# Ledger of designs, part 23: VH-VL binders against p38822r5to271

Target 1, 267 residues: p38822r5to271
Amino acid sequence: LSIGNEIKDSFKETHKWVQNNLKWLKDIEQFYRERAKLEKDYSERLSRLSAEYFNKKSSTSVPISVGDTPTTTPGSIEAAGVVAWNEILSQTDMISKDHDQLSTDFENHVANQLSGLFTKLDMTLSKINGFNNDMVNKKDNIYHELEKAKKDYDEACSTMEMARNRYTKASNDRNKKKLDEKEMEMNKCKNEYLIKINQANRTKDKYYFQDVPEVLDLLQDVNEAKTLFLNDLWLKAASVENDLGANVSKRLQAANSVVKQNKPSLN
Key: E = the ipSAE of ESMFold2; O = the ipSAE of OpenDDE; V2 = 0.75 times the mean of E and O plus 0.25 times the DockQ between their complexes.

## First folded at step 4 (VH-VL)

Design f2 (framework fv_ixekizumab)
Fold by ESMFold2-Fast, scan of step 4:
Structure f2 (fold): chain C 267 residues (1-267), chain A 124 residues (1-124), chain B 112 residues (1-112)
Amino acid sequence: as target 1 above (267 residues)
Amino acid sequence: QVQLVQSGAEVKKPGSSVKVSCKASGYTFTNYAIHWVRQAPGQGLEWMGWINTHTGNPTYNQRFKGRVTITADESTSTAYMELSSLRSEDTAVYYCARDEYIGGSYLYYGMDVWGQGTLVTVSS
Amino acid sequence: DIVMTQTPLSLSVTPGQPASISCRSSQSLVYSDGNTYLHWYLQKPGQSPQLLIYKVSNRFSGVPDRFSGSGSGTDFTLKISRVEAEDVGVYYCMQGSNWPYTFGQGTKLEIK
């Protein structure tokens, strides 16, 4: 009985531990959903900023003061500056789109995958719990049958003993016949009881030496699967963020190449 | 006898909500997930979501984002699907179905027992 | 989402003749545990869907052996070796390997 309680507590404790570990996946999922929202907000604001300055009326300031620095080629320098500025705005809009892509990647390839992982493992955990409950119920049913068989046997023994006492007090054919009948009934109940003892012992051995270790191993497998898949998803998150870094670098190099053409000419 | 019994047909106006029930019997409710699947008249099957009846955690098809809520009540062995902001295109038969256990993998997404279906008509 | 495409959309079969239904997925259905969660359902007229075949090739309890499933990766087939009158209905393939779960558009089987 006490050993049974310790085994039952072990399953419940391990199940709770794994369940608590799985709950952490929801916190990680929420982090990436909020991270994706930040990228989406940044993307929208950056795109709006770029569009605003594209729409801004470009006014050329005509130098009026006598002391203004003379431009060596006013129209050419101003045109080159405008071209460089337009490229900076264009690449800024492309950077906003790169951040929009990162937001989408965090939602679809990280957060949704974390949600799916949690759902899969949470379901597996529930199936293991159901399997354990079915095994415990089967064991309990066998023990109840054993208890009933023992009660039947004990009652048959008592009835036979009463018949034996009657025969001892009055040794006649009637009392002998009744004693023989009750002894036959007792032997039948004894055989059924022995069968139930063997059934219960076999069920107990299977439960404690095979089934319980197996469900505990399955619970640990769930936690290990959580760790392995979580690590893969973290690597995926780093990969999509690294892609952003590479893309932004490319955008900035494109802008820089145009800016480098905006050089004043000396005569 | 394992069975899922759903609530009766509903007629709703656009913009309202509907809540369909699915009562399980003949098995341990919390050992099985409950899925919700709909079928518009003359059309195919569309998966809406499911609920883990042991933990109470639902998962939804993003197409119904913000409109569907799936719940389960262990004490009555009943699952519920509520769909809000109804439109005429939500007119369909809504089914619940349970998910079965498979041996050593302990993971299965096959629906072996289905409810009889609940017709929801959305009209003005 | 994984898109499930069935062909043909309808077929008429003389009783006793074989029938074959194809199901193609937009990406592999091999799950991380090595299993392929492709299932076949039958919806008879006026009835709820019923499970015929689970995990590509396993017949559900009570399903006659004239029904068989095969395939791998993205390409799957349901075969009926000799069609009987009670086989009339719409057949659906369904994937349970990736979230969200998706059904094919259905194949209607009729007797000539």
Scores: ipSAE 0.000, ipTM 0.411, lowest interface PAE 13.7, mean pLDDT 82

Design f3 (framework fv_ixekizumab)
Fold by ESMFold2-Fast, scan of step 4:
Structure f3 (fold): chain C 267 residues (1-267), chain A 125 residues (1-125), chain B 112 residues (1-112)
Amino acid sequence: as target 1 above (267 residues)
Amino acid sequence: QVQLVQSGAEVKKPGSSVKVSCKASGYTFTNYAIHWVRQAPGQGLEWMGWINTYTGEPTYNQRFKGRVTITADESTSTAYMELSSLRSEDTAVYYCARDEYIGGSYLNYYGMDVWGQGTLVTVSS
Amino acid sequence: DIVMTQTPLSLSVTPGQPASISCRSSQSLLYSDGYTYLHWYLQKPGQSPQLLIYEVSNRFSGVPDRFSGSGSGTDFTLKISRVEAEDVGVYYCMQGIDWPYTFGQGTKLEIK
């Protein structure tokens, strides 16, 4: 019965499984960091586009007259549309800032939180491994002491049998004294062996029926905590993205309101 | 916070012995094995051996022909590597490194994540 | 002893360009538990080695995402997608499946 080897393999197997599940958090973290970078890049490009077109509206244009009919350059005809155009550019810049906010939120409220979760759970996993190592080492130490006690007892039994044989062949005081001494030594070794058997049995029962189930439960708790906190972070990621959608909608509504009021009226 | 701090550089005569220390801090000493790895000038890394810090049982690379002794003192969270019968070719930087211990396994599951700063041992006549 | 062979032994890369380092073992590093015990270390000039990647493809804490490991059996690769100045140093693969643990000869990465 090699129960110890089977249980040692079970802990190693479950520990590896949990550790691999925790590593997945790093892939999810990296996804949100790359996703944040895309939003940041978009925001910066959109802001620059808005600024460039704000600068273009500052250009001056002059009318040209040919004969009796005036002609004007395109830039001087649409003065009435400038207010609507300025609002479109302004709201475009605001939309770029909304995407910058989403980038920041993905970094601070999703990616950094995933990183923190990994660190915390990895430390907990390390602590559980420490508890398991303590239990395994205590068990191994008791079994080592048991083996030594058995060897000592076996040697004492052999020595006693030799002394008994010698006394049987020559029954004198010297041989009787030696036999009595070896019987005493044998009984001492026997008592130590019995004590070690009892210690080993108690340690074995505690290890196999209490300690191992407890550390396996702790490993499962780490994986459960990972799943629960990951779900919270999934919901947070969805929430910040939904906020972007609502904000962009408001920006566009503001632009539309100004555009609708820009009515060219010649008559 | 987690660190391994080694003793200072040594200059030794051929045939003598050197004992390098590695003091651990910031973690539970007995949860990690300590490895010793050396690097001769301009050469690569060579594993010398490791010690189970809880039991005190060492394992050695046979290349050192029984000249290396690795010990650990749990009460001071310090590991030691002693190399005897020093030769000029033993001139190297000696590193200690920790390994997360799982149930006495001889497998290096997660690599050696924390290393000491190294100790230069020069063997010169 | 398990022999670890790295190629190239020296590599010079322009900043921002990718780098690739190969490692071959004399026998499979896949253990009966289904895991492969190959690790990558970086030794920066004048510093101790530092763990980069463990079990083929797992980045150690704090290691930038530009580092990636891959491979199986006896053939392994470390890739740096965009080399930066701080990446200069000697890269070592190591097998952790059997004693004595062994390292590759090292690959020196330099900036052009």
Scores: ipSAE 0.000, ipTM 0.401, lowest interface PAE 15.7, mean pLDDT 83

Design f4 (framework fv_ixekizumab)
Fold by ESMFold2-Fast, scan of step 4:
Structure f4 (fold): chain C 267 residues (1-267), chain A 123 residues (1-123), chain B 112 residues (1-112)
Amino acid sequence: as target 1 above (267 residues)
Amino acid sequence: QVQLVQSGAEVKKPGSSVKVSCKASGYTFTNYAIHWVRQAPGQGLEWMGWINTYTGNPTYNQRFKGRVTITADESTSTAYMELSSLRSEDTAVYYCARDEYIGGSYYYGMDVWGQGTLVTVSS
Amino acid sequence: DIVMTQTPLSLSVTPGQPASISCRSSQSLVFSDGNTYLHWYLQKPGQSPQLLIYKVSNRFSGVPDRFSGSGSGTDFTLKISRVEAEDVGVYYCMQGLYWPYTFGQGTKLEIK
């Protein structure tokens, strides 16, 4: 009984613990979805910014003067500056695309994978509970059969004793026949009770020393699987974010290379 | 004998809500998830959400965010889907379906479906 | 959302001839457990959808062996080796890996 209570408490508490740990996956998923949205918003705004300034540049051009004579901007100096500015705007748009890719990668390779992991582990947890319920029901059914057999045996013993008392008070053929019948019935009930005792002991031993430990191990396996997959997803998240850093660095180096070639003759 | 039996057809006014039931029989209710899928007249299938009946955890298609609520009652082996702020475009047949685990480490997908509930939204 | 694209959208087949339906997902449907969560459903006129194939190639209980599924990653195919009159209806592929779960637009199969 005391062992039974300890084991029932263990399953209940372990199941709650695993369930709570799985719920944490939804918080991690939500973080990466919000993180992806920030990247998407940044990407869209940066792309619009570069497009707006690309369109504005022609309307902001003004003539420069040489001495007292107004002239248009010198072609060579204008071309060099325009090329540098166009490259800065172009690379800015490429950076916006890199952030869009990170947003997509966070959704597809991190958040959606966390969602899938939660769903599949949650279903596995449900199946483990089903196994536990089946084992408990089988044990309870055998104990119910045992209690019934005990009751039947007790009643048969009582009935036999009544028949023995009647035979003792009036020793005739009718009372002897009835006593013999009731004694046979008692022995039949006794044999059934003994069979049920043996069945109950075997079922109890299997339940407490094999089935429950196995179910607890399955619950631990769910939590360990969650931890292993989560570790892989964190490594994947770091990988896609590292890719963004490398890409942005390359964009800026490309822009700098064009700018470094710009040597205005008027300085 | 596994069955999912849904509640009857509903006619609702725009802005109201509807609650469809799905009663399971012939299996252990809490060992299987219940999905909700709808189909507008002449259109394809659209997944709305699901609930793990043992844990009570629902998951929703965000297209229905704030309007759909999926629940389950273990004592009656019944799942429910409530859709609020109804619009004419919500006119559809609504299906429940179970997602059954079977064999090794895999799932069937939605193997048993209810008969469907027609919800008509008009004034 | 993962987009599921079916081709063709409709096909007419002479009884006894084969039929083939393709399904493409916008992302890989392979989960980290090594399983691919792509399923096929059939909706006969006036009926609820029914499961035909689960996890790419596993025929559901009671589904005739003339139905077969194949594919990997993002490209999947449902084949019917000899179309029967009872096979008329709309066929849907579905991904069950990522939320929201999404269906293809459906392929209507008709008998000529």
Scores: ipSAE 0.000, ipTM 0.445, lowest interface PAE 12.1, mean pLDDT 81

Design f5 (framework fv_ixekizumab)
Fold by ESMFold2-Fast, scan of step 4:
Structure f5 (fold): chain C 267 residues (1-267), chain A 123 residues (1-123), chain B 112 residues (1-112)
Amino acid sequence: as target 1 above (267 residues)
Amino acid sequence: QVQLVQSGAEVKKPGSSVKVSCKASGYTFTNYAIHWVRQAPGQGLEWMGWINTHTGNPTYNQRFKGRVTITADESTSTAYMELSSLRSEDTAVYYCARDEYIGGSYLGYFDYWGQGTLVTVSS
Amino acid sequence: DIVMTQTPLSLSVTPGQPASISCRSSQSLEYSDGKTYLHWYLQKPGQSPQLLIYEVSNRFSGVPDRFSGSGSGTDFTLKISRVEAEDVGVYYCMQAINWPYTFGQGTKLEIK
């Protein structure tokens, strides 16, 4: 393709490509919102499970014999195993809360940030498109003025030629004055046309060799910003999920330590 | 740096209840369990119970079960011990003490203790 | 419950001389992890108890090297190589292998 055709189509093609890349951010946002919902659902179900089994726990009353009359303790007695079971249920509830926190973190630190990124970059893309449209309109307007100036000049040339023919056929002062007037008008239109040629050439050169490359660079900057910020959000998503893993590990180790306290020398 | 600061002395009538506080500072509250130990005048130390500050779950010495309630408030880094149905023999200094959680286990020893709270039960 | 028995219940020592306190448990304090859950505390007059030795023989931070702990299974000893005036108080052993945690009766150390 010629340089003119290549440059003319570059903005349109690049803009569409960047716009499609930004739309992908919305798919990523939706993924994390659905991922957060899964964590929230898991959290709620796990919390209900732990509460249900907490409510099912039993206590044991031990009868005490006093002489021939059996008596029972006035309250419930929990065996050592019940203490360990309570800790397991408690840590299970804490794990459910860790998953609830992950759900909240995915919403606030990943999905909402992706939404904000899309909005900001989409607005920037819109402004770049507006700038390009203004430059295209300016270029088209100066070309229109150039065409008008050429038409005016051509018409003035035709009018002057008619006046010259009339003077040649009848050489009198009136026809000479008319010819001089039309020649001045033709020269005026010629000067205006030359000015418009110069303006059009400068506008064309600026547009194709300066403005278009600059707006293409701006489009590339939007795509680069998308990539850099998206990479940061990938790292943030991994970080909050790693935090869940560390927290769950600590919960389970806490439960194990309580169990070990109640199992001296037992295998 | 590490401090456990307990509430002031209390005088209570038999049959009433007392609630003693233990405010922790200088460390991460939820990484340590808080134990409660009492000492009657001129007597030895008696373990009452403890609370897992991370989960909020208490464990009690059976001798006090039904009368003692141990709680913790993570937002204020404060543990509480409430003893009900007080008798004259509950007159004692009540101590809180911390037990560290390291690498998946509680150590089982009390590295720092509160200053103690004298609870006097008299008519 | 695990019963902790200390002997003697009181001890009077001339400054600079050694002191020895024994602690016996009603069952082994050694756990399957190889650790023994026996700890020693000192309560100075008018003060809260303070940790001296944990897991039989380990000195807590800031505890002078004149204090040493030894023993295994059910029989434990706390030794002070050279008693100083600041060592006056009541010494307690504690088991932390099973709930409820239990203390010995205490050994009162006083200076002659």
Scores: ipSAE 0.000, ipTM 0.351, lowest interface PAE 28.2, mean pLDDT 83

Design f6 (framework fv_ixekizumab)
Fold by ESMFold2-Fast, scan of step 4:
Structure f6 (fold): chain C 267 residues (1-267), chain A 125 residues (1-125), chain B 112 residues (1-112)
Amino acid sequence: as target 1 above (267 residues)
Amino acid sequence: QVQLVQSGAEVKKPGSSVKVSCKASGYTFTNYAIHWVRQAPGQGLEWMGWINTHTGEPTYNQRFKGRVTITADESTSTAYMELSSLRSEDTAVYYCARDEYIGGSYDLYYGMDVWGQGTLVTVSS
Amino acid sequence: DIVMTQTPLSLSVTPGQPASISCRSSQSLLDSDGYTYLHWYLQKPGQSPQLLIYEVSNRFSGVPDRFSGSGSGTDFTLKISRVEAEDVGVYYCMQGVYWPYTFGQGTKLEIK
């Protein structure tokens, strides 16, 4: 409940906390970029694997002489097995493309969005910090001016008291001139001091009761925005990954339906 | 600890001007006036003027009217004395000295208690 | 301008002997506030002037008690009860009552 030093240091501590929370976005971004790279690598390897076995199959089925009669018919057990194998390889290539799409989605709809969010919030945080620095500098300048005005007034009072004492002990034109001069100097310094007291009190009240709460609220707003948008991006990441899961499931069901035809009857 | 340090020696031609500096340290600059006093070779002391370092208001010896300008810069705790239209008879050592005119004691006095080391200004053709 | 006249202009003394310097102003230095602003300065060879005595009779901080000032109105005296080698230099009286401030011509003190 103590205000004093807690309020004065609160901006510095809260700013660092928010800054650290924003840096966490960069770690999350990097995770999804590495995750996307793994999906891309898997996609490329899986695509190459299916292509190799398509080529192998083609190589083994090429006759070396023109005019050879086909030894298999489309309705045979051997032909049915070849059709099932072709479908497995085709769906494997489709799965590789699904993983390539996930890689692209992680980069474009998750990692790049995290990067953009960091940039926006970091810029906002920098502007808040700049605003706070301007307010602190204004307050410090007013306090320095007040200190100088008080010193000037105190010195002018001492000088006037000296001149007054001199004049009261003996009255002549020289002493009267000095007294009048020092009285004018004192009144000038007094007016400046009073003006600076008013300015300092106004600046102090504004700083502690308006400006500090306002910049703390702005820091909270940055952290809340970070949390809300991060949650949205995690939901997007889950969504694109769920899409992959649904597509892979459909690919495997298509392959399995063809495989079910490869159950020969022995008659 | 308390000291006044002046700028180095100058050689000037007749008709030119010279500006001598006096840097104060070890005390509150604005609590003391700064006087300027010169001394021609082998001769006595001559008061040129002083400046109220708090208000910036100078007072000059009428003998130098229109030729001497005394200023003070609170931010650097430095007083300056500029003398224009130099003549050979302006050849002298120029001193700055502080004087307690504002005071902080009820036993106040006016006296030049701390002096700079002096700046020799030579005016010759 | 107030004219300050010092006598003698030069003085040679044997160490341990007394010395006396007079200063006369062209008009009274008694200010209307009851104070007399007459000060004494010493300039040692090759050095800046230094304050010895302020307001006729007050020794400045660090000034030995062998130095004393006296006088009133227009006639003032600086006395050194026992001159020492370190006392060699030129002594100046100064009035701080009227603008412009004025100094005496100076009195040179030498050791025999």
Scores: ipSAE 0.000, ipTM 0.349, lowest interface PAE 24.7, mean pLDDT 81

## First folded at step 5 (VH-VL; framework fv_rovalpituzumab)

Design e5a (at its last look DockQ between E and O 0.01; V2 from the best seeds 0.00; counts 0 for: pae E 14.2 > 2, placed apart)
Fold by ESMFold2, look of step 5:
Structure e5a (fold): chain C 267 residues (1-267), chain A 125 residues (1-125), chain B 107 residues (1-107)
Amino acid sequence: as target 1 above (267 residues)
Amino acid sequence: QVQLVQSGAEVKKPGASVKVSCKASGYTFTHYGMNWVRQAPGQGLEWMGWINTYTGNPTYADDFKGRVTMTTDTSTSTAYMELRSLRSDDTAVYYCARDEIYGGYDLNYYGMDVWGQGTLVTVSS
Amino acid sequence: EIVMTQSPATLSVSPGERATLSCKASQSVSSNVVWYQQKPGQAPRLLIYGASTRATGIPARFSGSGSGTEFTLTISSLQSEDFAVYYCQQYNYWPYTFGQGTKLEIK
């Protein structure tokens, strides 16, 4: 196992962990979409309940004629109680609308925002992965070229040595010409090999001391951005639910004011 | 206080160039990209381009590609926009406006939240 | 590039009334739409980001909605200080594009 493989495995592990944390955003999005659905269902059921009891109010009458000797005004007591009941029904219907608004707020301000955030961060993560692959491929190609240059140089050295041995055994002009030719080929390959060594050393330094730390920092930046924006969206989710609570409290206070006007004594 | 302060008004002749500066203060310059937006008298907003202050890489609107250069100086927290080959219809107020980035990538989530005061560039023959 | 089309071009309305401004994208931009307000002689001011989220310090009478291609800015009880031009802008794709603006005039 080389140092390059150890660092390559570190990127893959970190990238996968970041990717799993981004996938978690989809679970959180679905949770708030289901919360919105629950609030919508509750709103509809509460509205139906208010309407049902409004229908009972409109259906209550059985007139029976009886001799009249009234000394009080029961209609006044019944009227105050009916006013209070009507207010309770009205405020209940308004509370149903408050829950409809919470459903809409969860969808628009939380779930849709999580979908947008995931899209942006997932796209960014894909770009970082592509950049990492390009860096690794560039490094690997430089080392591949170095190994090829070394192989070419080793072969040129071998063929020159063979030509030298042939000239030593038979010192004619043809063998000397071939030796000179192979020596020139060897020196050319040697110079190319030295160039590739220098290139590979510079590439190694850049890769390990600049490129790898930069890519890992970019991955950490994605995860940090995810955390910061997710926290903001969780705070928004709490805010829209707190607004519901405030609205419900105000509606109940309005109902209480009317109920307190329903005096228990006959006036 | 987070703010963007732009250079003063310029009067130019057709064919000249102008370079508008935008100095940022009160925040980490490389955490926000810089947009350039112009507005001709009585007209709407026109996006000219954006520069990633972390990488230094610009993205230009098609109508300005070839005539505009956007740069930054991170040591002074200053963005620059240079518009070349000025025409009389380049008379406008030029705004810089920041939007959020993170790392080396566009993460524009909050829109352009802080704008410079604007720089009037008048091109007259 | 993505065309942002605003309507109406001019809207005349009395203080206290509701104003509804429309913005249509030529293709889906998810929820990545911004609304700006610009008063005469001033730089634009960020009102709404993410199609529906009010920026810090923006009064509750401003609300935004929409996703995909259709977006709406609503001012529920118009005040005289809301007399301005309003721009939508998408920031989902390069290049960023503005709508042409809607001028809100106080009747």
Scores: ipSAE 0.000, ipTM 0.471, lowest interface PAE 14.2, mean pLDDT 84
Fold by OpenDDE, look of step 5:
Structure e5a (fold): chain C 267 residues (1-267), chain A 125 residues (1-125), chain B 107 residues (1-107)
Amino acid sequence: as target 1 above (267 residues)
Amino acid sequence: QVQLVQSGAEVKKPGASVKVSCKASGYTFTHYGMNWVRQAPGQGLEWMGWINTYTGNPTYADDFKGRVTMTTDTSTSTAYMELRSLRSDDTAVYYCARDEIYGGYDLNYYGMDVWGQGTLVTVSS
Amino acid sequence: EIVMTQSPATLSVSPGERATLSCKASQSVSSNVVWYQQKPGQAPRLLIYGASTRATGIPARFSGSGSGTEFTLTISSLQSEDFAVYYCQQYNYWPYTFGQGTKLEIK
């Protein structure tokens, strides 16, 4: 296995590796989209539930507050209980909204950002691949030119040899002139071949020792960028969820404050 | 002293022909190819062709094929360039310039290293 | 054919200053580039061959660099006699082609 082949393989493998990592971003994106969906569903269900029981309250509040035989004044324990229940339902509705917000946050601040990151990095990867292909093509073109020059030289050599043989068989001025002409052509082709050899060698050296390493570095940069941005998005995801928790806590505290005012004593 | 000496200025009418000579001295004439390059007034250099002075075989630029003939006289170490069917846009200074034909295989040494003084050819009605 | 593009078309520089002339090839020509100098009313003169080698008799203030598609002729300290037109030529591909020239004039 030539060094060149090994280097080529390295690029392909590295490219594939980066590509797989980008694919992984898509998977992560999908995960957060699914979470967003769950939050949305939960929000909607919770909202409906709250509404249902608000409606029930309307039908049951009067009997609870006044009773069949009014023994308590307005502001009774039962009324206070209804007030507390109302607050609980209200806060529950607010909590449902908080979950809706989390859904939105997962979509806008995490999933969509992952999508954007993928797009950007994928474009960059494509550019890198294009660059590599261009380099390979340039190299190949030079080698094709080299092959052509070699063939021309070989042909010129053969032709010169034929002329030489002819001159050997018949040593006259005409054959001598032809031999000289063919020899000159041979030398011209030889020089051209040498030029192409030098060009090919320089191109090869540049490709393997400069260009390929450079593109590999670029691939590495893409991967590093992926990691950094991904980390930030993971942190963002956690942050928005923590915000939900904080909001929920606040809502519950509000409800609890009202509940604590629901005294068991009539006095 | 290595030197290329060209023939004098020419004034020609459209449709006419001109033949410029270039005499080499100070070196082996057949060891170097001879190029012809022209330059219109205020313009750049234009390669017309070259001749293998050893074999007498010429190669012409595509733009001049059929209209130019390059020849040599090895006995006098002189190269000739004939341009036919002259046009007004052929008005230029014409140079002969030598280069290595097949000498060493050091490819980096290519170049037209010796030039004639130039021959002004004016084509006017 | 290979197109050689020189820039700038005209370069104005004061005596004693550094001049940098550019020559770009339409495709890689390796190091097979020649530079010529032409003074008014004179034939061109070979300056640099192989992109970076000075011809015989050329002052050290002249230098050539580059490979592939980009080449540079540099005059480190301009002398009065250096104001001329400069041409690059590639000899990597047939036919050998010239740039359009850069005129170096006194500022």
Scores: ipSAE 0.000, ipTM 0.437, lowest interface PAE 14.1, mean pLDDT 88
ESMFold2 (binder alone), look of step 5: mean pLDDT 92; pTM 0.940

